# Ledger of designs, part 13: miniprotein binders against Enhancer of translation termination 1 (ETT1)

Target 1, 377 residues: Enhancer of translation termination 1 (ETT1), of Yarrowia lipolytica (q6c872)
Amino acid sequence: MAKRPLGLNKANKSKKKKLDSAEKAEKAVAKEISPENDESAEPAPALTLDADEEDDMGQLESLYKNWTSSERDSPRILHGVVHECDSLLQKAKGEGLPARFHEIYAASLLDLAEFADKKKPVKKKKVKSDDVAPETSDMFVDAALERVETGLEQYPEDAGLLFVKSRALKQDIDEKMSAVSKEERKETAKKMISQLNKILEVFKLAQKHASTVTPAQLDVVEELIELSGALESVVKQSDISETTLVACEKFYNEILASEKDENTVKKAHRGVGTCKMIVADSLLDLLDDDDEDNDDTVELAKKNLKAAIEHFQKSETDEDGEFMVTLAETMIQYGNLFETESDDQKKWYGEAVKRLRQAQRLGVGKYDEMILELEDD

## First folded at step 3 (miniprotein)

Design t1 (from T2 with E35R Q36R Y39L L49Q R50M L53E)
Fold by ESMFold2-Fast, scan of step 3:
Structure t1 (fold): chain B 377 residues (1-377), chain A 82 residues (1-82)
Amino acid sequence: as target 1 above (377 residues)
Amino acid sequence: TSEEDQRIDELMQKLNELLDRIEQLAKEGDPETVRRLALEIMLLAFRLQMLSEHGSPEEVEELEQEIERLEKRIQELERKGE
C-alpha cells in the first residue's frame, strides 16, 4: 500500500508504564474484595473467593467487571476469572450454564492471548502429560473459539457470544499469519482472505441481536480493514482491500444512520474517514503509472481525501493528540494535490499546522521541522 | 529492543539520504515535485520517530516497504532528470 492511514496513531502506549499502572489497580481490587482489606496478597483474588451455588454468576460478573473497568494491562485478573469459570464448570455437573458464563469465559481466554508468547514450543523431545508446558497465544485463541462455539450451540442468537466470536476469528487469522514460515505466508494469506467477510457478517449478526454497539466493539471492523491491507500486501493482489473496504464503509454508514450514542457515532466517522483515506492512497499509487488519466485520478483522490477530512473532523476532540496527527497527515496529503503556493494548498497546510501544534501541546510528539516546512514562504 | 532501535536508525539515515537526493533534483528545475517529495519524507520520518517510542516490529517492516517504494520513485525521477 502507498501511505498507511492506519498504524502509528493506533500504536500502543508504553507497556512498562501501563503495566505499572495495572499492578497498582490490581492491588487496589485485591484489597477491595479480600477479607483482610489492609494487606496485599500475591494469589489472585479468585483463589480466596468461595462462591455459593445461588450467587455464582453474580460473583463471576463482579470479578469480570474488575477486568473490564481496569487498564487491562495485567493478566492477573484474567487468570482469576478463568479460575472461577473452571470452578463453576466443575460445580455445574449435569446442569446448564447461561450464555453470559460462556461469553465471560471465552472473552477472558481471548484476552489472555494478548499476554502469551506467540512462539510455539519446538517438539524435539517427548513432553509428558505431567509436564507444565508454556501456553501460547494460539492455544488461548483456540480455547476461546471452542468455548464460544459451545455457548452458541446452546444460545445461537446471543449477541455477546457473537461479538466475542468475531474478535476470536480475527485474532485466529493473526495467530495463523504469525506462525507460518516466510515460504508459506502467501498461501496462508490467500486462505485467510476468504474469512474476512465471514467475520464482518458474524459482527453484523451480533449487532442485529444487540440493537446497539459500543465504540470498543467497533474496533473489530477497523481491525478487519487493517488486516485486509496487510493480506493484500503479502499476496500482492490489489482487489482484496477494495472488497473489504466497500463492505466496511457500507456498515459504518448503516451505524451512522441508526446509532445515537455520541462516542459510537464518532468512532463510525473515523471508520468512514479511514476507508476514504485508503481509497485515496490507492488512487495516488496509480499516478506512478504515468498515464493520460492523471488529472482524473488526482480529482478523484481529492474527493476521497476531502471526504476523509470531513468525517475525521466530525470525530475530532481537543484532547486526542494522536488523532490530531492523523488528521494533520490527511490534510497535508490533500494540500499536496494542489498547485504549489496556491491559496488552497496554503489553507490545508495551515489547518494541518494547527493540529500539529495542538498535538505538541498535548505532548504527543515534536513536529517543529514539519511545521517550518509547511509554513515556508 | 536494541536490534529494532538499530533498524529504525538505519531507516532514519535512509530518509535523510533521500532528502539530500531530492535537494539535488530541485536544482534541475522541478520544484513542485521536489516539495511534495520532501513533505512525504518528513511524514515518514515523523511516523518512524513515533514507532521508536511505541511501535511494533510489523509496523516498522511496513514503513520500511513505504520507504523502499519512495526510493524507487526518487531513483526514477533522477534517471529522467538528465
Scores: ipSAE 0.005, ipTM 0.517, lowest interface PAE 9.7, mean pLDDT 75

Design t11 (from T2, 14 letters changed)
Fold by ESMFold2-Fast, scan of step 3:
Order: C-alpha cells, then sequence, then structure tokens
Structure t11 (fold): chain B 377 residues (1-377), chain A 82 residues (1-82)
C-alpha cells in the first residue's frame, strides 16, 4: 500500500545510530585517559592476521578483514587500518601503491565518518595548524573522496575504487542534506539530484569493470532508491525516483546475469523484488476512472507483485524475521488484488501467515490478530 | 509493553480490513478520490509494519487516529457507490 517497501533499510539505520552513539561515549572516555602506559597493564588484544609477515599489502588486507568480518562496532580497528595506510604512504613515498591500497584507505576513512561527530553549526575562524586530520563526519567523507580520486588518477577503471566512490558520494549527499536549514532544504535537494545522477553513472562504470561484486558493494543501490524518493518528496516536480528505480533495477539484473556468489545473488534478488514492489505501488496510486483502464492497471500491479514475491522467495533465509514480515506484506498486497475469498486470495494469505508466524517465532512483531483475519473464511 | 503489543495487534487487524476495502473500491473503477484514499492507507500500512519492528507508543497513537479518519471516509464512499 505505502510507497515505503524497504523495511530492511530502517533496521540497518537504527542499528547504526545506536552503535554510533555508544561508540561516541567510549571515545569520550578514552580521550580523558592519560597517554601514560602502565608497565604492568595488559596490552590491547592483538588483531588476528592471516597473511605473511613480510607482505605489507597482505598485512593491510588482514587488518581490514578484521574490520569487515567484525560487528563493525569499534572504530579502533579502522584507526589501526588508517594508521597502517599512513605508514605505507611514508614508506612508498606515494609511489607504487596498488588500487587496493587506495580502496581500503578510502573505505576506512568513509566508515570512520559514521563514528564521528556531525559538522558544527559555527565555523571556526582560526586554524591552529596547517594540516588538520578529519574530526567530523563531513571531513571524513571529504578525505575519503580525495583518497578515491588519488587512486582513480592512477587506476581510472578500478571497480573497487569506483564502488567506494559511489558510496562516498552518497554519504556526501547525506552530510549536505543534514547540515542545511529547513528553508534551504528544497534548493539543496535540487542540487543533490545532479549528484545522484553522477552516482548512478559511477556505479554503472564500476559494474562494467568488476569481475565480481560483493554484497557490501550493492548496499549503496538500496540507499540510492530510498534517497531518490526522499529528494522527490522535497522537490515535488522531479521524476528522479522513477529514473533512479529503472537504473537500479538494471544494476541488480546485471548481477543476476553474471554473478556466481550466492550472497550477492540473494541481495540482488531482494533488490529486484523491492523495485517491483515500488512499481506496483505506483501503478495502484495511478488508477483511472475508466473501468477498463483500472482492470489493466490492476493486472500490471499483480504482475509486478508476483515478480517481487518470486525474487523475495529466492532470497529467503530462516533467520531473517524482519525480511519475512516484508515478504508477508507483499503477499498480502498481492492477495488483496484477487476476488474476496477466492482460492488465489486464500493461497497468498496462507503463504503470508506462514511468514508472519515465523517472524513472531524469531521475536519480530505481534501478528496474532492479523493472522486471524487472513485465515477467515 | 503487553498493552502496547495488544494495541499493535488491533491496529494490524484494522489495517488489513481497510486494505481489503480499498482494493475492492479500486477494482470497481471508482473516482479519483478513491485513488487518493488508497495511497494514504497504503502509506499507513507500510508505517504500521515498520512500527511493529521499532515503534513508540506516541507513534502508534498517531497512526490509530489517522486510520480512524480514513475508515470514516471509506464508509462514506461505499455508501455513495450504492
Amino acid sequence: as target 1 above (377 residues)
Amino acid sequence: TSEEDQRIKELMRKLLELLKRIYQLAKEGDPETVRELAKEIRELARRLFELSKHGSPEEVEELEQEIERLEKRIQELERKGE
């Protein structure tokens, strides 16, 4: 019914906000601790490395893997990665570093933005040093973009760098939109539409040059779909959400045509399903007063909802209760388009009930009353 | 919290009932007003599913009031269609 088919985005965003708040408190405590190291104090637990001791890039990869395989709730690992990158820059004097070095460095700077404080409303007039390390989220995003551009100057077709660039540009839009006043929001949103179009081009180029795509690299596509809707709601006259949706569905279909990694394929199926849901919602919003036109529109909506369900089912996992609710919601919307109490409606309501019961078993939501209505003869 | 769980259950039942009604009205080829109403209820449906995951009592109360207002509009449209 609603134009918000992306339930998973809100869960991830809420989780990130809580993690950021907790980590900021830990940073405040750590900052007040004297740099005096106790001779008898236990050293911080060493991160596990699975690479050769003499291989600089292998060591950096292992350190970064400790971040990507973790719960991503401690910025200490990221600071360690950035420190190692700085060390390698000094050692190499800026020469001979591979594309992967710039990718890891830029990605780490970008991830640190999520742990950093937001831009202050009052500009500091006096700079106390010529070189200033990033302090705020916007400064980390800017640093990440500079690092990606440095890498792309040397490796203009590197897929990894292009994926990080698309993510950094999206974060840049978020920073600019969050920093603007209510009165400036519409004008800023209009400017951000141009940047969104640039992100779509960068992501397209990244896919063209990619041999494989990771699930994490696809995260930005879901975020672009949501962002396009938010920008369109502010601007009121743009078709940017429709244009973005078409491009993003194309990105997912390219993954489905070529990618063999099971996790990436599942993520792409969820993405296509979401795109189909948004199309169905738009079709149902635009019903005409002609009965013949309305029947055609309903049949197109059914086609899109059925496709969404099929893609969602290919991405089902027994442990994802929030996704089961999203799938059940899609099944209910589809069932509602059939004749009341028909065999088709009963079938899809039945499938929805199975997912709602499983979601409840996993601790997600309370659906007993809805299940009773769905099982009604 | 058990009282909040009961309210969410009741709202989900009500929402499903309204979803069925609006789709039946849309299927009958009703005027532009039905399309606007369907869009509003579809938005409320999505918000309710999200609140079942991460909602507050205040947000639940706001949705309850919006659902009540739309139910009255649906009833009026159903009567006019006869």
Scores: ipSAE 0.000, ipTM 0.358, lowest interface PAE 13.2, mean pLDDT 75

Design t12 (from T2, 15 letters changed)
Fold by ESMFold2-Fast, scan of step 3:
Structure t12 (fold): chain B 377 residues (1-377), chain A 82 residues (1-82)
Amino acid sequence: as target 1 above (377 residues)
Amino acid sequence: TSEEDQRIDELMQKLNELLDRIEQLAKEGDPETVEQLAYSIELLAFALRLLSRHGSPERVELLEQLIEYLEEMIERLEEKGE
């Protein structure tokens, strides 16, 4: 892929121009109420004719941090980040920009896809707009992929870029699956399995070169597990979900072996727990068949659920009500595998009840009937 | 098929060797960590039994990589124990 400046899509030119105009108007008002300084002996501290690369990147990092620390409910900050990236790209004539520049640019383009219109699988629109067609999410995903590849041509082992590539490739699969007709869905899904395998290799490479991994960078792993299940349901192949689950559990275990950041470790424990829970569910589904090793399957399911609970407990917090429900459900599934009214069943149902009550206190839902059922048999 | 069967046999042999090593570590190492590794190996053994009925080169490759990772983890635990 040729290295070329990536700008704002022409379809969004009027929208970005309007946002830029609003921002310029705001700055003009701020300048109007600011005192004019004609003194040449003491120039403004931040004023430079040509800031060095480190200062330019510092400004870009600050703008991007405003996005990552925000509620992420408005594309305004992202358009500002992209505009700054475009300006730096023009200033540098496409040369001398660090890996982090390409990472921020690609990530921002990718995040803008969430605010753009989705490409529909079947067009039912009868009326065409008078103005240019709106920019679609697939166009932003394509732009993000082009930008990340441009960065990787210069920095092939940069972990940040490889993590963004894995996320962008996953979103590309989502766009292609949502855009295709029902008649083409199976053939498209078969092609997407190849891309999913590519994502697994990209993530593996990213993790190998990463000195640290953030919780956000680890998000794609859970999404890959869900995607593999969705693709398998379309193509009716029985191996892609199991293959993906094995790879993803390995990624989480590598975090647990090496990472020191508490939030990333906590997320990895939740990930391993989820993997073990999915394995247990698959094993329990086999009990519907006549099987000579049925008891072995139940024991393996118990080991998986117990391991899932232990990993979930290591990532438990008093503030995450949704997670308390997930933990409680896992405890209930585990309790169900013991003899009715046994001490073990009562113990795990009791632990589940504690989490369900905590979830209710946090406003997640109402579980009074389920709690009553678990406490009295 | 014969090549796939050979690879599966090699993986089963490695799993048996890892199970023996875990049994030895259980006498000396951290029970929680050893239990997690033993569970992972049992899961792989179960997956290999299922795979022997269907066959898949890509799946075998991923299982080989995971077994290598587990072998490295067990080796590190053995070094800590000594």
Scores: ipSAE 0.000, ipTM 0.230, lowest interface PAE 17.6, mean pLDDT 74

Design t13 (from T2, 21 letters changed)
Fold by ESMFold2-Fast, scan of step 3:
Structure t13 (fold): chain B 377 residues (1-377), chain A 82 residues (1-82)
Amino acid sequence: as target 1 above (377 residues)
Amino acid sequence: TSEEDQRIDELMQKLNELLDRIEQLAKEGDPERVKLLAMLIEFLAQSLRYLSEHGSPEEVERLEELIEYLERMIERLEKKGE
């Protein structure tokens, strides 16, 4: 019933003015807060910062320590570290940052690759005018490699940066192998073998410049052994696993000679033990039930398995149930090489049972059937 | 020690001798077994080089025993080829 054509027209004009004002307000709010930045700014519930608030590098070290001391199952801490690195980079305008900054930044980018989605095949390539934040695992690995090279340009002999580079190069091989078609796998694996040799050289250079080596830095040596086996299985004609195993055992032994950190020494002992176990498994693969050479092969395998057990025992802890299973399996393999029902066989089966029972108490699984078999045999 | 250094040099010479014998077997023997023995000798050579730099009488004794076992295995393969 309203005869106000002017009032309806006036209301429409007021709505247009309010919409224009709302658009400006929305743009201002969008500039003040970013959904991506807000998500990255949220700390993990367990995150603690103990450093002096006025010491930027001390704050970064404390934040990164929360990651390295954690279960490493949540990417929130890593997003926090990367955000802090980005803030420090802007504040410093890229100037006066130490090698350790580039190391933490690159390592955090590399660790984030494990939480990211794998690269999907794209039919068309899009180039963005601005720097692109990493979204896929390959993008994080590429960002880590770029960051470590930036650090190495300024600090070419920094051991920490060289260790991160070796790990990033290894992860780059994994990304490239997972991204190729079945038909391209063999050719790609052949190309990756040359890259594997480069990783060994980078690790060797890192070790030369290192005053100390951490347990985490030694992870790459174990990963190189695994990677060489995976590449060899695809290529079939390569002896790269043998060459890599020899080099890796040498690296572990050099660490044992020079390193004083108990955790690094224990990790190096585990590494040597694993190398000895792989050699023993290869020897046992030569066995033929009707071959007179079996006795010599068995004795050589025994020597390697005993060495493996001794190195594993030097790295044994009461809390590591998964490693107790590995040690028990090695003890069982060793026991199997003795005469059936001998005192030596019973001794090593008994030692294996002790580790399996402790692993069960720690919640690592159920071995009741295996224990019964070992106690009866 | 000079005594351990001499012992390590003698073992290194023996490993080189075993490598030469394996290379001869490569023409007449099982290629897969020959490859594995060559790998084991290279492994022992690297271990021995490490010990020459860091010293370990106990480890040298262990490697000496392993070298003796490999020598006997190579000898058996040479006779098998006859």
Scores: ipSAE 0.000, ipTM 0.271, lowest interface PAE 18.6, mean pLDDT 75

Design t14 (from T2, 21 letters changed)
Fold by ESMFold2-Fast, scan of step 3:
Structure t14 (fold): chain B 377 residues (1-377), chain A 82 residues (1-82)
Amino acid sequence: as target 1 above (377 residues)
Amino acid sequence: TSEEDQRIDELMQKLNELLDRIEQLAKEGDPEEVERLAELIEYLARMLERLSKHGSPERVKLLEMLIEFLEQSIRYLEEKGE
């Protein structure tokens, strides 16, 4: 059995995290330069003052579409959206606004959290809320959750609002876990496990009431699987990884059973493939040197990895280099379960090499050493 | 422990239930998927029998996860068949 490339996925995640951190820092600076008030919402077009409610919502949708269609590099469009939401609240005196209004408002507040300073003032000053440091990402997440709850009070079964709520609750966990001290980490993680279970119920309810699900709305599901593993590593006596994996597989399978949108279906296939990989890894964790069942365990792991590869191939595209790396990793894991230097092992290493070479051509990373290792052995 | 023994007994009962359900799916399910799930049930039953004598809390937890995932897969096939 050849050694698995254990660092490949971690190396790619580390590179992406560094890039994301740099991007967030740049966006935070941009926000500080652009103060939040009526006049500072410059890049967003003003809504027509005399338009009826339908035209007002149409203008808000157009403004929000400018954000969702952009590179999402500047918070100025989001400040414009929030400004227009505030104007509509005053015009309507807080009444008669549709679920979509609350959804756009909450989503925009949540997206603004990515541009906000994550630093809180040090505890050495006795802090009144009025004397607190500049607005933080936690404040935007809290504001988004408050706006979602306001909308859900009026529209309790609105799928769009429920999807935003699940995303906001997940962001809240990220913020709290990133800000916590080492001494408080275990207690905070225990509370976050409870919140993760709440997210699973919110997402389930959102999917139940949704007529269709977009790929973007499904993004949180894979993040919940990863988060559950991280939380369980801190609170080892928790079953959160198991519970989350079961729930997330069900969410993906509901998409495969009912959804017609090709992009959402492809995303669900990727999700099922990931779940099959986790099952295979769990089976392989049961291997012992003295276990008479090792051959049976390996054969069952092969079947799960083969199923994962088939689901991944149904979602494969020539332009998604990051996914090609994921598929290559799965193929390498599968190849590693065959006899060393067998025809089957060489076949799957060969398939993995093809995906790694294509990922390099797309600029995703450098895999020359890995390719050489797979081709030589 | 007696608590682990109780948990193992509950999981064994669950596996027997799932085996009965997968046999009923033989008419309508993906033949390869049905065979894979049946083999997984048999494997997990053998592992539980071994753990009843030499238990490990970590391994029991891992088997609980696999059994729950297996039930989810069978439920999906049942729903798809309707």
Scores: ipSAE 0.000, ipTM 0.290, lowest interface PAE 15.3, mean pLDDT 75

Design t15 (from T2, 17 letters changed)
Fold by ESMFold2-Fast, scan of step 3:
Structure t15 (fold): chain B 377 residues (1-377), chain A 82 residues (1-82)
Amino acid sequence: as target 1 above (377 residues)
Amino acid sequence: TSEEDQRIDRLMQLLNFLLDAIERLAKEGDPETVEELAQEIEKLAERLQELSEHGSPEEVEELAQEIYRLLKRIRELERKGE
């Protein structure tokens, strides 16, 4: 009953990654030989689409929108946004700036951290110059946190600022964990659990005050689930992943209850599905410890996997091959819980095969051997 | 280097091949032996992933030798089943 896929999806993903690397290297060589800039020099988006805006904040919004609507693979627009924010801050001597100004400024500083060099791990205190413009990823994260706190002092209930704060605090955990020595990792992780709990409260407050939530604002929730697992593996604290998962599923369900934006709702469905799948995986792990009580555990795992499949299907698109593989994996796990060669098992293996074939057509990977195995069962 | 990245990719392919060989042996082999081999493959895969991020050529070579020794043991088990 508790059959699990034997690493076949992992093997296929490894092949896909290798092929992508080879194609990327070949493309880079072609660029060096051909003096053309269509792939390496992304043309700056036109910044004049909002030419009828009459105020400084309208112009800042237009500039920031060029970043959020772009491929986000170049820091050039972000440097422009930060430069404009610095100018507006100097111009506003003694005048209050709106919450949105602080939100854009902090978000841009935070996004710049992804393009900056990281510091090497050290055993003790970092060397930091408070008088220097941010140059490393941790410096950009620190600057973003300082800016968001400045905004929250003036606008303590602003949802936009609270969402940026939750994202900045999560990135701060990543920076601190990557910068610490192996010997200090466990103690640092213990402190980061406290910060993780703080992020959960900040996100909860952000949702309470938000009239709408964007897909980008919801991104941090899946990152918190992954982070909780990583911290639990270091600290060996059994309840942190479970507590985080419960809170995050609740955040997604609140989106499903109130949000009207289709893209945010689809993202929330994927989030709930992932939460259900994680619960099912934990339940199936228990089967190795107690064979006598398998029936109840299997039925609870089936319930969670079926719910995961239903939520995933509500967010399914024909163009997302990687998500089709995730959905297929969930369908295979569900099928494995039925009697061998039963009608139910054949149905779910068949549904998985359809997704794997489509993923192959989209170039995600090669699943021919897995498809044959599923069709033979 | 790109040469080291290519070698790590080849070693990952070999580990995946060994997982397939273990799956075939599971039908004929001792369950304890198959489980021990599966655990060794998993540990080697984890170490190889760590080296793909930060590893010296010497560390990759040492791990490659361990993988080749495991391949030899699995091949001997396959032959004994013949």
Scores: ipSAE 0.000, ipTM 0.087, lowest interface PAE 27.1, mean pLDDT 75

Design t16 (from T2, 16 letters changed)
Fold by ESMFold2-Fast, scan of step 3:
Structure t16 (fold): chain B 377 residues (1-377), chain A 82 residues (1-82)
Amino acid sequence: as target 1 above (377 residues)
Amino acid sequence: TSEEDQRIDELMQKLNELLDRIEQLAKEGDPETVEELAQEIEKLAERLQELSEHGSPEEVEQLEYEIMLLEFRILRLELKGE
């Protein structure tokens, strides 16, 4: 029945959290003893610039590339990029700067928000100075939005700027929802639903004007799907999750139709698979809620789960243990819709076991109990 | 292929079934949503016809996914009325 898929998903997420906690503790111990193994302090990672770049924009691109090609765990690189942007802005007096300048500047400000302290929930409005450098997460998001708007005034159809705008608007929703009091949460969520619809329009426009789309630019689509569910849970809006899911699947399908970059196509396949999974889960939840015996609903759920598996398999790699768990969960959900002890059920449970064993070998989690349940023969 | 031709025929039949289902939803008094869904079905049918002449298997599979998502939207609207 449909009840099993939800339980398995929760169990796997709990196991992942426990693994992440253990990993953090292990890293903390290693970090504490690492200095004793070193006879000298390790030098800070050097930022490299292309020796042949003499143009101001070429230098900025090289600096930004150091961030995008890094582990993205050091805000120092981003502060360096922002400082260079500030210098170029003063040198140019705001004239002759390309769309890419505003894109890099805005993206760097937005990424810095992830390293900044959150604004505390307060009932009072606080006065902000326009001359003050950003210090909190919400201030960095505000600065990023201002920079994107400045760029879009000059370059209204620039895809790069529109992609950053969609990401910044999504982060703005997160900041506002985190900062609001419990009493204001529902009313704020209603306003954020309107902003989410605006983000969908901005992303659609970005894709229309884009020649190519990077995996990083596509990241926001998955976040919008998750956000729509969170907002619907607060206001009990019945269609925002559904309308967002429809729009987001279309975004991924447009990538699959036109994009040639392997990494972007792989990400789009994972995105479509996730959309199919959410559709299947929703259909099965409707069955549970209504206690209805509807063969058409079960058939549609099977079609969506099979489509999800196919898309996930097109994006599968031997090193991605976390994704193997997601694929295994999908296979288990699909197997659960077949007759108990049927050849089809045994086939899909067997495929799921293979992925769970590989995920376990990669250190993602422990799945011994689940494997035993699936291997009852 | 003959197999691909059968798949396209099945999808066209599904679109006709979905069109009938939204016509029933129209009787419940949401003409704007029904009109939007009817236009989307018409666009999908046009794309299916184009694919029957010059389409790839991958393009047919993508359109099948869009039709499945549309069926899900219609099903949710039907269940909301109950």
Scores: ipSAE 0.000, ipTM 0.320, lowest interface PAE 12.9, mean pLDDT 78

Design t17 (from T2, 17 letters changed)
Fold by ESMFold2-Fast, scan of step 3:
Parts: C-alpha cells; structure tokens; sequence
Structure t17 (fold): chain B 377 residues (1-377), chain A 82 residues (1-82)
C-alpha cells in the first residue's frame, strides 16, 4: 500500500500549484492582449502620420503571412490578424474593403476554431441577447461563415472566398456531428449529406473562377472523401461516398490539366492516387473463396493500383519518408496480386524495398523484417 | 485524343463503381439479376476499351448515355432492397 501525505500537507501543495498556474495563465492572457488595452491614446508619441494608409492591405497581408509561414502552433498571431481586421473594418465603416480582406478575416476566424474549446452541451436558446465574441470552436466556425458570406455578397465569384467557404462548411459539419446526441445522429447525418453536396458545388465554382490553386486550398478535398465515408456508415442507404469520390477525383484531374504550381500538382497526383487506392480496396474487399468472378475483380484492382502507383511516383520526393512508406505499401499490395515468385511480383517488391530503405534512412521507422520477407528470403 | 482519353478513364471508373454496387446486391440474394447486370457492365467495359483506341467524341457521348441508363436501373434495384 502506498503512503499518502496528510490532508493539510496535500492542501498546501495543491494551493501552491494553483497559484503558480494562475500566475502562468495571467501571463498568457497578457501576451494574447498584445495590442494596447483601454489607454491607447497618449498624445506625446501617438501623433504619428497615417503615411501608410494606402498600405493597409499590404500590412494585413504581411501579418497574415507570419501565420501561414509559421508552424501554426500559436493562436497569438491569429488574434493579431483578427484585431487588425476589426480595426480596418471600423476605419472603412464596413465599405470598400476588397475580397482579400474578407478572405483573410474568415480564414483567420476558421483557424482559431482549432485552438478553441469544443461546444459545451448546453440548452439552445432561440436568440442570443447580444453579439457575443467567439469563444468555442463552433462559434468561430459560425463567425467565419458569416464573414465569408459578407464577402461573397460583394464578390460572388471570388475564388479565394469560395475556397474558404468550402473549408468552413466542412468544419461546420464536423462541429455538428461531434455535438449531436446518439438519438439524433442519423437525422443529423442526413442533413449533413445535403451540406456535403453543397460543398462539392462550392468547390467546383471556386475552381472555375481560380487562376491558380494552392496546396492548402486542396486540403478540403481529401477531408470530404473521408467525411463522405463516415456519413454513409451512419446513413447506409446513401451513395454519398461514391458520388463524393467521383467528384473529388474530377477536382484533382482539373488541377493536373491546368495548374502550374509544382506543389499543388504534386498534391493533386497524391489525391488521384488515393482515389484509385480506395477503389482498389473496395474491389478487393469483395473477394470470396468460391467466387468465379474473382479473376475479373483482381484485374480491375490491379488496374487501379497501377494507376495509383503511377500518380504517387509523380508526386514522390526524396525528403518525404512517410509518403515513401505509403508508396511502398501500395507497391506491396499490387505485387501481392501477381503469381507467387513471378517476375512481376519480384519487380514491385523490389521497388517497395527501395522506398522502405530510404524511409529508414530518413528516420521514419524500422522495416528490416519486412524487407527480408520481400527479398525472397 | 488526350481529352477523350480522360473522359473514357472516368467512364471506366464509373463502370467499376457500378460493378461494386451490383456485387453488393448479389450478397442480398438476387443472383439472376446480378448476372444480367454483370454481363451488361462487361459489354460496356469492352466497348470503352475499343473507344480508347479508335473512338470519336460522339461515340463516347452515346456510351455515356447508356452507362447513365444502367446506373438508373441499378439505383431502382437498390431502392427495392429497402
């Protein structure tokens, strides 16, 4: 039995730890309030010229770039961006602000949702007494949606705003699905399927009006594929997973046909490869010990796996060890569909071994046992 | 053409998804209908393969319409499964 201290000693220790935590929290709050508080008008230093009024958007872009160029692990930068957006909105009286202003504002609000607490299970009231500043993740998502709609009202064909809208609508589905009761889950999922179809149309419109697409703007596409599967598992009579997969592969192929940015093209190749893998996995799950159609199913799976490998190879880089493991696993799966000890199987196992060895050199993991098995030992 | 090749690839992918859906129907106990639909998918896939070598845009559009009709038939069978 372990010896525990007396209650008084424990209370004293807890009190000191609580005081230390309170002091730390006070410092964190003070750092988050980096702009001046109430006393922001000291005349002596405050009479500076508005020499850079024409550079307001340039300054906002610079501040936002500090966020997008960072490791995105500190919400302080985002609070700074939002504060600057609020300042510009007041200065402009809500008029004459460009689409990019609304895009940065909405994107920053959406990114802040990742740092906020999840929605509390509290009884919904039909109307809130006042406009409350966002504090929970769902409130930040709602604020981002309201901001992007404000921008789209003025700039209905702006690609940047449409991309942010698609991401915000996806995050809204995540918030609603995580907050719903077990009894309401199926009914909520049915409504979320309708919203997912709306996201697909918004993303299609964004691509139509985009001159270029960034890798970050494509992130939502793979998330939609995953979400569609999750929703279909709850609403089994829906074909949302299939229709989403077809639409998303088309989005990636449109990038491959027109985009010049190397990083976006690589991401699209990985996306197509993943779509082909999902099809192959679905086909292979249908294999039955006594089925006469197994040979046809295996050939269709081979075709999809080969296409996946080709797209993955076009997006391969010497520095991405985790992706090398994914590619190697795809090559092993493909090799497994050939006759044991055939030249084709040996070829693809050999290609997989090359990627596994490189992944080990990059420190991703240890694959010595798997390599020995693949090398016909 | 490369544009027609992309469209043919998308139609081939759609046929594979339709094959997946009819195989799910087979698990629900209608082997005669599934065999008929599997043969129809096989014929459509063979025609797509032929078009990938010597096809015109008009022929691809005609085949796309046939695939759309097949999809509607499969959707109706899934609905009857309730």
Amino acid sequence: as target 1 above (377 residues)
Amino acid sequence: TSEEDQRIEQLMYKLMLLLFRILRLALEGDPETVEELAQEIEKLAERLQELSEHGSPEEVEELEQEIERLEKRIQELERKGE
Scores: ipSAE 0.000, ipTM 0.184, lowest interface PAE 18.6, mean pLDDT 76

